VHH binders against Nucleolar MIF4G domain-containing protein 1 (NOM1). Designs and how they scored, part 7

Target 1, 198 residues: Nucleolar MIF4G domain-containing protein 1 (NOM1), of Homo sapiens (Human) (q5c9z4r362to559)
Amino acid sequence: KKHVKGLLNRLSEPNMASISGQLEELYMAHSRKDMNDTLTSALMGACVTASAMPSRLMMEHVLLVSILHHTVGIEVGAHFLEAVVRKFDAIYKYGSEGKECDNLFTVIAHLYNFHVVQSLLIFDILKKLIGTFTEKDIELILLMLKNVGFSLRKDDALSLKELITEAQTKASGAGSEFQDQTRIRFMLETMLALKNND
Key: E = the ipSAE of ESMFold2; O = the ipSAE of OpenDDE; V2 = 0.75 times the mean of E and O plus 0.25 times the DockQ between their complexes.

## First folded at step 1 (VHH)

Design z11 (framework vhh_7zox_3)
Fold by ESMFold2-Fast, scan of step 1:
Structure z11 (fold): chain B 198 residues (1-198), chain A 120 residues (1-120)
Amino acid sequence: as target 1 above (198 residues)
Amino acid sequence: DVQLVESGGGLVQPGGSLRLSCVASGFTFSSYDMGWVRQAPGKGLEWVSDISTGGHTGYADSVKGRFAISRDNAKNTLYLQMNRLKPEDTAVYYCAATQYWSDLFEYDYAGQGTQVTVSS
């Protein structure tokens, strides 16, 4: 675990191939289950931070998972996804000190961007957030759409259109505070831009 | 400095009950998954139970239905209610904290343990 954590602490774009190769060697030397537990533990430690994780650093960590998912085996990505979703649910429900929820949600977005998860998962998550439609939910919807909106349109334009219609319907019925209305308006503008391919 | 301090262990007769407590300090308790692992005399570590930051719980088959894990984030305290105790439950019980609970028992912090002895 110390060795894996050390590799992740040094991870960058120029050394991605070297580090992924070293992790592949570790997978050959150890059981897949033990390596999945170790890798997921180390990645979760890196991603569950109180401060917002820099976009490039987050993307690099998820890209590493995607590489191993495709080179070592699909259980690598599945194991990591399960841990991320469980931790996101817990933090979403009970809260956190800072940006842990945002960071985990961005991890889910990039798991989709790098083809570890399918668009159906993203639509399920977004639909649930539209269902509850709190200020926190609106910010998470915006965060997700900023990261994956055009990819969702490309993969399933009909489901995206349906999601946008549902959000519009929900928003029109919301007698919310001024602050919520401003952010709702921005969310809808973002959604309309995605629908119109702007 | 990080500390996990277990208490509540002792000698109890088969069929009895004990409640273990673990008071945490030096880290943000509410951001960590917590759990209990035990070590019987001459045996390796055995996972007993865990509880996530959101309250999701897991239990080893050997204790399921008899033990209940809980946490109080306001008090930085983890609990294990142990009912219908058996001689096989005799072990040192350790409180552990991690940002992700794994089958490898690789955790960020662990306490010094509290002895539970179930005997006549």
Scores: ipSAE 0.000, ipTM 0.343, lowest interface PAE 10.9, mean pLDDT 83

Design z12 (framework vhh_7zox_3)
Fold by ESMFold2-Fast, scan of step 1:
Structure z12 (fold): chain B 198 residues (1-198), chain A 119 residues (1-119)
Amino acid sequence: as target 1 above (198 residues)
Amino acid sequence: DVQLVESGGGLVQPGGSLRLSCVASGFTFSHYAMGWVRQAPGKGLEWVSDISSGGRTGYADSVKGRFAISRDNAKNTLYLQMNRLKPEDTAVYYCAKLTPFYQGLIDYAGQGTQVTVSS
């Protein structure tokens, strides 16, 4: 619906409560399926762009999803997450010259930061990237750790330690395969700093 | 004590260019994402551009291809190169210190610099 897109276009931190309240009213007036489809479509259009999305706009859009997930129902966040993951898998698998993959990955990071998804999902994603360990995977790992590293340590320090050990093991086996080891070393240094910081 | 001081604003004709600067003090500049937001007379804040501590940039659709954000960590300075300016770009431009990456929200904004695009 045109109305939902208009609300998202006006979204900012000061008007978050007003806009979320208006969306709650729309959810009461329309079917859950229609509202979830409309909201997810509008959010994907706003967040998945060829250029990197501004950090504040990304945070505001994901925060709105978190509010509705907790006030309207868990189906809101679940529907959006499923759409994001499906789109990420497609772009990751087939490749993209733009920043769509980075933007989708950042959405997933903020869904975790705003308590729509649990740390287990983030660890599963990171383990998968470490398993394949391409140059693209290393950059995505760094992007995720920048957005959620401290929260992951707070939520599950043991799993973070295990992830770091797995990355170190993978890196030692892949040393001569990469043209530039600088990014791998930076990733490992970032992981160790995160593990050791108080 | 965080301080952000914007400069480089002024009056320019449509199609012209301006470069805004923001000198930061009171925090470790290189550790934080920075951005530019603007407010036209009688309107709300509009996010213009941001740059992460790692150098990743983002732009609002209204300025893509015309504006370029950059930073000089040695000088604690944030820049916004504005090209092919339009009357619609007339606004007060604010330099913003963003919260650590896990939040992405504005932590502090400067006092602003006026940009007027008119003939």
Scores: ipSAE 0.000, ipTM 0.097, lowest interface PAE 18.0, mean pLDDT 79

Design z13 (framework vhh_7zox_3)
Fold by ESMFold2-Fast, scan of step 1:
Structure z13 (fold): chain B 198 residues (1-198), chain A 120 residues (1-120)
Amino acid sequence: as target 1 above (198 residues)
Amino acid sequence: DVQLVESGGGLVQPGGSLRLSCVASGFTFGSYYMGWVRQAPGKGLEWVSDINPGGSTGYADSVKGRFAISRDNAKNTLYLQMNRLKPEDTAVYYCARSEDYFWGSTLDVAGQGTQVTVSS
């Protein structure tokens, strides 16, 4: 419904409580399936843009999902997560060169930050990126660590240490395949800084 | 014009508690990593704790389990709850901002800081 899209278009920090309350009322008045489909569609339209989404706007949208996930029910976050992961996979493989992939990846990061998803999902994603280790993968790894590195260390320091070891091993085998290894070096320095603070 | 104003420091006895506050203005507070760094007399800056926009936290080994960082984005305020204070915690505590993960020189330290003295 147009009403849900209108609420999301007006979403800001000062009106978060009002808008989340209005969405909770809509969940009471409509089927879970209809509301989840409508909310997810509206959020995806807002978050998967060709330009990089402003950090504040991105966090506000994901925070709204987290509020509804905790107040309405866990199916709200689960439905949105499924749509985000599915869209990310499609764009990662065959999508445009715009910032849609970066935006979706940042949504996944904030779903973790706001306790909608568990650290295991983040580690699984990072391990896959290390496995393929393209220039795009390096930038996505850095983007994720920028948003969640401390939380990953807090939640599972051993898995983070193992991830760093895998990245170091992969990097040592990469040789001269990359024209500029500056970004690989920066990624490894970022990872070591996370490890050494323990 | 970025402003960070720290408060809540003071003189406490070992085992005591203090709560530090930092009021931010001049930027979109909720979009930044925020943290606390401290400087003991005659020493360099030491990272204490940080918190990302989503509320995920990190702590120096020396304060883990004793300190708790938090933020209130609606009030543009950063907090540090300090429990079981030790003489070694004596320092000037500075509120800091970063666009990214805290790892030393990425810190933007602002304000005068607030003095914490743990006496025995």
Scores: ipSAE 0.000, ipTM 0.088, lowest interface PAE 19.8, mean pLDDT 79

## First folded at step 2 (VHH; framework vhh_podentamig1)

Design a1 (from p07 with L101F; at its last look DockQ between E and O 0.05; V2 from the best seeds 0.00; counts 0 for: pae E 11.0 > 2, SAP .672 > .668, placed apart)
Fold by OpenDDE, look of step 2:
Structure a1 (fold): chain B 198 residues (1-198), chain A 119 residues (1-119)
Amino acid sequence: as target 1 above (198 residues)
Amino acid sequence: EVQLVESGGGLVQPGRSLTLSCAASGFTFRSYAYGWYRQAPGKQRELVAAISTGSTLYADSVKGRFTISRDNAKNSIYLQMNSLRPEDTALYYCARGIPYFKSYAMDYWGQGTQVTVSS
């Protein structure tokens, strides 16, 4: 546990190959269950913080997961994803004052970017957020689009079009519920821009 | 209400075969991935096999012997276990995965079915 945490603390792009190699060796020396638990715990501790995690650092952590996902086995990514989704659901449902939700959401975005999860998951998440359509939801939608919007357009233009239609419908009925319509408009404009640009 | 109910467990001799079934209800079955896990005495729960929309994953210890499959029409998951060994003795769990993942993250579990392999 201490060794894994130490490796993550030194994680950087130049060290990625070395660190991933060392972790692979640990997976060979220990049970996958134990390693998955240890690694997931360490990653959750590093990525799920009350403050916003630096973008590059977040990407490096999730990239590491992706590498291990492809080299050690898909159960590595699955175990981490399970923890991330469960934590996100819990925080989203009950609310938090920090940036834990945003960090978790960003993790999910990068899991998609690094081919650990499919685009369908992202669309489902976005649809759910459009369904509830709160100010926080709009912020999270924008966060997701910022990180994966172009990739989503490339992977599934039809689903993006459907998503836009749903968002427009919700926006048309929400005029009196929001003090500031600027974010809603920005969200829709962002979606439309993605749709129209390949 | 989401439900997963395992069946098919029992006592068998080494080298024999057994098929486990998992019946799902309370949700759109085809939208999810699924997995079989097991917990042997004194050991931690471990993944045995997982299945998504066509891809499968197996633990090294069961590769070539076990086969996971799904029937969307019956809302069921199966685990065909051939060439059973004493070390396969465990409580076997069915689990539902998050929909449309390449990874097999699970969010619901059955109560389990006991498999005992003994001469």
Scores: ipSAE 0.014, ipTM 0.259, lowest interface PAE 7.4, mean pLDDT 89
Fold by ESMFold2, look of step 2:
Structure a1 (fold): chain B 198 residues (1-198), chain A 119 residues (1-119)
Amino acid sequence: as target 1 above (198 residues)
Amino acid sequence: EVQLVESGGGLVQPGRSLTLSCAASGFTFRSYAYGWYRQAPGKQRELVAAISTGSTLYADSVKGRFTISRDNAKNSIYLQMNSLRPEDTALYYCARGIPYFKSYAMDYWGQGTQVTVSS
């Protein structure tokens, strides 16, 4: 367990192949359940903190998951994703003073970009945020679009168009309930630029 | 116990249609997302189509030809496959997504049903 944590603490783009290879060897030498539990626990501890994790470091940790998901087995990614989604739902529901929610959201975005999860999850999350349409939800929508917007358009432009229509409808109906309409306008402009490949 | 049982596979000629079914039992069907995956000999398992409460998703190679659907009353997921090609030959799996956020990471798999498209 301490060995897995040590490997993750040293992870970087230059040593990705070496560290992933060592983890693959551990998967061959130990039960998949034990390795999945250990790896997921270590990754959650590294990535889900109250402090914002540096963007590059977050990406590198999630890239490792994607590598192992494809080289060892889909159970690696599925086990990690389940932990991430369960934690995100809990933190989103009860709120958090730290950056745990943003970090988890970024992890989900990277899992999509690295082909561990499909766009259907991303659209379901975005539709939920548009439905509740709070100022925090707007910030989370912008965070997600920053990370996955181009990939979403590439994968399913029609679903993206529907999402934009839904956001426009919600913004027109909920506009007077917001303190500052500028973030709503920026969100809609970002979505339209993304739809039009701008 | 959780069960996903695929059926409807078989041998068909190119250009014809098949409907795959996946009967689900042992859990609350309407609370999950589902997918159809396929694996051809010597290839990795790949997503064919997925369905949630509000969205569907298709692989590029099948869009316009395949349709995924769900019937919450019958606890079943379907894949309508039209205009079948020899390249669609594979073992087709039904999969369940994890339940807590309607996630699409698949945590339970059926045993598969063989589809063979040959002249």
Scores: ipSAE 0.000, ipTM 0.319, lowest interface PAE 11.0, mean pLDDT 78
ESMFold2 (binder alone), look of step 2: mean pLDDT 84; pTM 0.855

Design a2 (from p07 with Y100W; at its last look DockQ between E and O 0.11; V2 from the best seeds 0.00; counts 0 for: pae E 7.4 > 2, SAP .705 > .668, placed apart)
Fold by OpenDDE, look of step 2:
Formats: C-alpha cells, sequence, structure tokens
Structure a2 (fold): chain B 198 residues (1-198), chain A 119 residues (1-119)
C-alpha cells in the first residue's frame, strides 16, 4: 500500500513509463485482486477530493490506469471504474457541497478518452442524468460533454444528437422550475452548439 | 462468494456451432450486466459480446454469428456461436458487469472455457 501510494505521489508525464513499469512488476509479484484493491484505493484517495483536482494531474492518474488496463489486463480499469461509479452514486444520492462529483465525472470522462471504457457507458450515464434533469444534472452533463463531446460525436453522432435533443425537450418543459434560469439557459445553449457543430 | 463458472467449450470443426454457458452464484443475478470475452494465443483479451437488461453489444468480428442471452431464472448467461472459424479459437471468459448503468465494464471473471476450431 505504501509503495503504491508513493508511486502515485511521484506520478508525472516524464516518469509515467517508469511508474507504470514498477506497478506492472508488482502485479506480477502479487495477486491481481490484491493489487486492484490497493491501486483502486490509492487512486480513489488521490482523485476523489472535496476540492477540484488539477486537470493535468487528473489526466495523468487516469492515463496510468489506461496503461495498466492495456498492459496488465482489462480488470484493472474495470475495477477502478466500478469504484468510481459506486462512489458517484453514493454521493449523488445524498448530495455534496464539494467537488467530489465533478472529480468523479472527470475521471469517467478520461477513462473514455483513454479507451478504458466505451462510449455506450457515457451515453447511459448521460441518459440517466437527463431522466432526473435537476440543475446539478445539467451541470454534470455539460461537464461530461465538455470533456468528451467531440469524441462522442466521432463514435456515435446520432446518439449524441438524440441525447442533446432530449435534453432540450426536457428543458422546454421545465419552465421556471430552476433557480438560476440564465445559467441553465446558457448551459443548454452550449449543449445545442455541440450538437449543431460538425 | 461471487462465482462465475463457464462450460460448453470444446473442439469443433469450422462452420459448426457451439453454445457456451455461464452459471453465476453468490449475488443478485438480475441486477447486473454480463459479457463474454476471449483471449487467443499471443493476443490480448477482447470483448466478444455483452448484455444488460435489454440491450446487447457485439464485436464486429462476431456480429451476425454469435448471440448473447441471459436467463434470470437460471442465473445463467449464454453465448450461441454459429459459423465458427479458426480465428475464433480462444479461451472464453464470462464476466459480471456494473449494475444499474447498463455498463459493460466487468468486475468479476470466470476461469474460462477453451474453444478450439480446427479441421
Amino acid sequence: as target 1 above (198 residues)
Amino acid sequence: EVQLVESGGGLVQPGRSLTLSCAASGFTFRSYAYGWYRQAPGKQRELVAAISTGSTLYADSVKGRFTISRDNAKNSIYLQMNSLRPEDTALYYCARGIPWLKSYAMDYWGQGTQVTVSS
């Protein structure tokens, strides 16, 4: 545990290859289950904080996961993703004043960007948020689209178009139910712009 | 304890059919998604097919030939493989997916069942 945490604390782009190599050696020396638990725990501790994690640092952590996902095995990414999604669900249900949800969503976005997860997962998550369609949901939808919108368009433009259309439809029915109408309008227009741009 | 046990593998000639089964135990079966993966010699493990509550996903290489299905009453997942080819030779794994999100990311794996397609 201390060794893995130490490696993550030193994580940067220039030493990514070295750190990933050391982690691979640990996977060879220990059970995959133990390593997955240890690594996931360490990553969750590093990435899921009350404050917004710096973007570059977040990308480096998720890139590491991607590397191990492709070199060690797909179980590495899957195990981490499960922890992330479960944590998000728990926090989302009870609410949080911090940036934990945003950080978790950013992690998921980058897992997609780095080819650990397929676009279908992203679409399903977004559909769920459109289903509830709270002000926070709209924020999270926009956050996700800002990080992966163009990639989603490349993978499945039709699904993206349908998703944004559904969000617009829900917005038209919501009327004055939101506390900050101007902000909500702006976010929805941003989504629409993504839909209309090729 | 969560368990996934594959069965149905074997040696078959090209063009033949084979059905793989995966028996799950130790958890609420209906709450999860499932997938079949395979690993050929010298290749990386790859997704073959996945199934959630109502949707399915297939690798391009098996579309039209393979069918994934589930039976909640039997806590089982199946992979019907038709028109088998030598390139389908691999160790096939059953895996449990993330619940409630129709995710195909898997957290538990079986030991695998060997499928060999050869004349």
Scores: ipSAE 0.017, ipTM 0.301, lowest interface PAE 6.8, mean pLDDT 88
Fold by ESMFold2, look of step 2:
Structure a2 (fold): chain B 198 residues (1-198), chain A 119 residues (1-119)
Amino acid sequence: as target 1 above (198 residues)
Amino acid sequence: EVQLVESGGGLVQPGRSLTLSCAASGFTFRSYAYGWYRQAPGKQRELVAAISTGSTLYADSVKGRFTISRDNAKNSIYLQMNSLRPEDTALYYCARGIPWLKSYAMDYWGQGTQVTVSS
């Protein structure tokens, strides 16, 4: 049903309970697979655009996913996450002229902060970016740490320490490939501040 | 058909080592996350270790002693258990999960392999 697009178009923080309740009723009345397909498609269309999405609007859409994930079932979050990860991998591999990659990163950060995904996803993404270690990768690392850094430390300080060690090793080997190491230094300082709770 | 088959359990003395294996079939192995869980008689099933595409997690009680690994070419997950203690005695399960999802619901479980640590 296209009713889902109408509900998402009206979504805001004050009406979150009403819209989530209506979506819960639709889940009770229809196939879960059909509902998951419809909801995911509508959310991806709303959140993953070439232009930067307003931070508040992005958070509200991802919060709705978190509510339904916890009230309807984990398959809601799982279905949406699968679509997000597939889209991220495609955009990262082939690039994008717009803000689609940044939008996807912000969606993933909110999914983690709202307890839909574990810190394991965040560490997997950061390790991939450290492995390729391009200037765009450094910018994406900083974007992610801005959104989830404190939560990562609370969840798994040991894994964060190990990540910093990997980043330091990679940065040592990358000196001749970068003319200006200011962004690399800022990344390492940001990571160390998070480890030390600064 | 999705299958997870554990092996490598047995009776061992305290301080010794075991390696558990989990052979996976019937699905695209590299697309999923995996965990080892254990359950002692009369107790809740607990997470021992988890592994995804590039990261691992460990229960505090096993950190430094146990290591989880995966081999995408062999569709297998392993748990190396060193310095075994009597409290590690349990039925150990391999489980498949949706990558990175914060949830208790693993969608497929093996039948388990018994590990008994005693003199």
Scores: ipSAE 0.013, ipTM 0.311, lowest interface PAE 7.4, mean pLDDT 80
ESMFold2 (binder alone), look of step 2: mean pLDDT 84; pTM 0.850

Design a3 (from p07 with T53R K102Q; at its last look DockQ between E and O 0.20; V2 from the best seeds 0.00; counts 0 for: pae E 10.2 > 2, placed apart)
Fold by ESMFold2, look of step 2:
Structure a3 (fold): chain B 198 residues (1-198), chain A 119 residues (1-119)
Amino acid sequence: as target 1 above (198 residues)
Amino acid sequence: EVQLVESGGGLVQPGRSLTLSCAASGFTFRSYAYGWYRQAPGKQRELVAAISRGSTLYADSVKGRFTISRDNAKNSIYLQMNSLRPEDTALYYCARGIPYLQSYAMDYWGQGTQVTVSS
């Protein structure tokens, strides 16, 4: 565990190949379950904190997961993803102080961009947020679209169009519940710009 | 305990249609996402189609020809395969995704059903 944490603390783009190679060696020397548990625990501790993680550092940690997912085995990414989505669901249901939810959301976005997960998860999350349609949900939708919107359009423009239709319908009914409609309009404008490739 | 049982494979001529079924048992069916994968001899397993609660995803090579669906009341997933081509020949697997948020990083696989498309 302590060695894996040390490697993650030193992770950067220039040393990615060296650190991923050392982790691959550890996978060869230990059970995959033990390595997956250790790696996931260390990554969750590094990436899912109450404070915002620097965007570049977050990307580097998730890129490492993608590398190992493709070189060691898909169970690496699946194990990490399971921990991420379980934590996100718990934090979303019960709320949290700090940036844990935003950090988890960004991790999921990077997992998609680095081909560890497919667009279906992203659309399922966005549909859930549109269904509840709170001010926090609007901000999380915008965060996700900022990170993956163009990729979603390229991967499944039809599902994106359906999502926009659901958001428009929900927004039509939400006027009196929100004190400030500006974020709802910005969300809809962002979605339409993505649909129209703007 | 967890079981995914595929059926409906067979030998079929190019241009014809075939429907694959996957019966699920031993877990709460509606909580998961599902996918159909295929593996031709000498190739890696590849995603064909996936379905969550209300969203679908298709490989580019099957868009417009294949349709995935699910029936929560019958605990079943289906793949309608139209306009079959010889390159669709493969062993087709039903797979279950991770239960949280209905993602499909797949954690359980059926045994597969063979589809052979030839003249």
Scores: ipSAE 0.005, ipTM 0.320, lowest interface PAE 10.2, mean pLDDT 79
Fold by OpenDDE, look of step 2:
Structure a3 (fold): chain B 198 residues (1-198), chain A 119 residues (1-119)
Amino acid sequence: as target 1 above (198 residues)
Amino acid sequence: EVQLVESGGGLVQPGRSLTLSCAASGFTFRSYAYGWYRQAPGKQRELVAAISRGSTLYADSVKGRFTISRDNAKNSIYLQMNSLRPEDTALYYCARGIPYLQSYAMDYWGQGTQVTVSS
């Protein structure tokens, strides 16, 4: 556990290959279950914090997961994804004053960017948020689209267009219900711009 | 315990049809994707077909001849194989795919059912 944490603390782009190699050796020396538990715990501790995690550092952590997912086995990404989704559900349900939710969303975005998860996961998440459509939901939708919007359009432009259209439709009916209407309008216009751009 | 049990294999003549079935148990069936794989003698295991929420994927060699389907009520996956060829001879495996992971990544496999196409 301390060894894995130490490796993550030293994680950077130039030493990514070295660190991933060392982790692979640990997977060869220990049970996959134990390593998955240890690695996931360490990653969750590093990535899911009350403050916003620096974007580059977040990308490096999720890239490491992607590398191990493809070299060690699919259990690595699967186990981490399960923990991320479970934590998100818990935080979303009960609320949080910090940036934990945003960090979790960013993790999911990069899991998609680095080819661990399918676009279907992203679409399902967005559909759920459009269903509830609170101010926080709109913020999270925009956060996700800023990170993966262009990739989603490449994978399934029609589904993306439909989702954004649905968001606009909901906004037209609920515009007067939001506290900060100007900000909400701006975020929705940003989504619309993504839909209209090829 | 997660279980996948294939059935329906056998010996058939070229041009004939065969339907493989896979019965799943020990988990929430509707939550997962599924796939059929095959391994011919002296060859590597290869993807034949996969299915998620109605979306399907086929190997080029079987496209237009094979159809994968699922029945959530029966916790079963099927592979309808038409216009069978000698090169379709292989041990066919059913596999469970992890939801949302890329490329229908599979985590559980059946024991396989033998399909032999010969005149």
Scores: ipSAE 0.089, ipTM 0.497, lowest interface PAE 1.7, mean pLDDT 90
ESMFold2 (binder alone), look of step 2: mean pLDDT 85; pTM 0.860

Design a4 (from p07 with S103Y; at its last look DockQ between E and O 0.75; V2 from the best seeds 0.00; counts 0 for: pae E 6.9 > 2, SAP .732 > .668)
Fold by ESMFold2, look of step 2:
Structure a4 (fold): chain B 198 residues (1-198), chain A 119 residues (1-119)
Amino acid sequence: as target 1 above (198 residues)
Amino acid sequence: EVQLVESGGGLVQPGRSLTLSCAASGFTFRSYAYGWYRQAPGKQRELVAAISTGSTLYADSVKGRFTISRDNAKNSIYLQMNSLRPEDTALYYCARGIPYLKYYAMDYWGQGTQVTVSS
């Protein structure tokens, strides 16, 4: 409802505890389904825009989800994650001129960093992008690695090594399919830096 | 309301077998994917095996030794553990996957059942 939107519009790091506390009270006073639907809808509206969202503002919104995930219940984060991934799948398939796809991908990255989602999802998304290996896919891979690359190494270095091997194989076969090989080279350099802990 | 109750753990000698069970209640069982996870002392919780309607997934460390299965009539998920090793010692959890996300994200967890492999 309008109250939840108002709280989100005022969200900042200094008032995070106050706003999360007010949302916890609303969860106690209303059905969890209604609150999850309302909160997820409001967060999607705030975070999923055609324009790039400021990194700090996006992190603050996702941090709120992580706080409520731990204080109210894991269904809070699960409900939001399902909405984010479902929307990402839809936008990725049909493309978009705006930043909606990048914003959604960054939300997924923050959900991983704040321990709402596990590395298995991140690796499987990256494997799919490596498999299709378009120029957009390479940009999305770089965006994710920028946000979570070192965390992925920490959580599962073996899976990261396998991912890098797959990317190297795809890059070897990419030859004449790309106008500019510099983005492929940059992706490989970024991955090797993560493998070597540079 | 939603319940996942693990059973079948215990102390067992290396090389022996155990079967873990997870009884599910409070929801429509057949609509979901499930996973078995384990957590050894001082380690993070890790996926052991997962099952959806059409596929299974195993951690490399247990492939060929463990088998996950489900019985929709009994609302139960099983983990058959053969050729147990001391490194399999852990608290084993049953988990329910979010419908859209299959076994990529879990929304409910059991309390766990302890498996100890020692001489």
Scores: ipSAE 0.019, ipTM 0.457, lowest interface PAE 6.9, mean pLDDT 80
Fold by OpenDDE, look of step 2:
Structure a4 (fold): chain B 198 residues (1-198), chain A 119 residues (1-119)
Amino acid sequence: as target 1 above (198 residues)
Amino acid sequence: EVQLVESGGGLVQPGRSLTLSCAASGFTFRSYAYGWYRQAPGKQRELVAAISTGSTLYADSVKGRFTISRDNAKNSIYLQMNSLRPEDTALYYCARGIPYLKYYAMDYWGQGTQVTVSS
């Protein structure tokens, strides 16, 4: 655990290859279950913080996961994804004053960007958020679109179109429930802009 | 050890039907979701169909033609492929879904079975 944590603490783009190689060696020396648990725990500790994690650093951590996902085995990414989604659901349900939810959501976005997870999960998450349609939901939707919007458009334009329709429907009925509709408008505009760009 | 073994692939003419099977072992079969994926030469692996508890999912390209099913007693997943087309030609993989995430992500894959549709 200490060794893995130490490797993550030193993680950067220039030493990505070295660190991933060292982790691969650990996977060879230990059971995959133990390593998955250890690595996931360390990653969760690093990525899920009360403060917003720097974008570059977040990307590096998720990139590492992607590398191991493709070199060691798909169970590496799957195990981490499971932990991330479980934690996200828990925090989302009970609320958080920090940026844990945002960080987790960003992790999911980058897992998609780095081909650990497919667009299906992203669309379903967005649909769920549109369904509840709170201010926090709008914030998270915008966060996701910021990180993966163009990729979603590329991968599944039809699903994006459907998502927009659902969002518009929800927005039309939510006028009295929001103190400020500016972000709703911005969300819709963002979605439409993605739709119209190919 | 977790194992998925596909079978049933082969060469068929367009319009024909084929049933793929996937035999699972080494884990509690009923607790997981499953999926069929395919990969054509030079193309990325794509989802064909997925099944969880009480729900199914299909790629648009196979809707109405393919049916995914499971038999918990036999620890097996099936893909009934009807009205096959040349574009269905690919190596077909069976996959196990990760816990909690159903078919959104897979953690184990079979070796694949080749399906070739040609006149």
Scores: ipSAE 0.076, ipTM 0.506, lowest interface PAE 2.4, mean pLDDT 91
ESMFold2 (binder alone), look of step 2: mean pLDDT 85; pTM 0.859

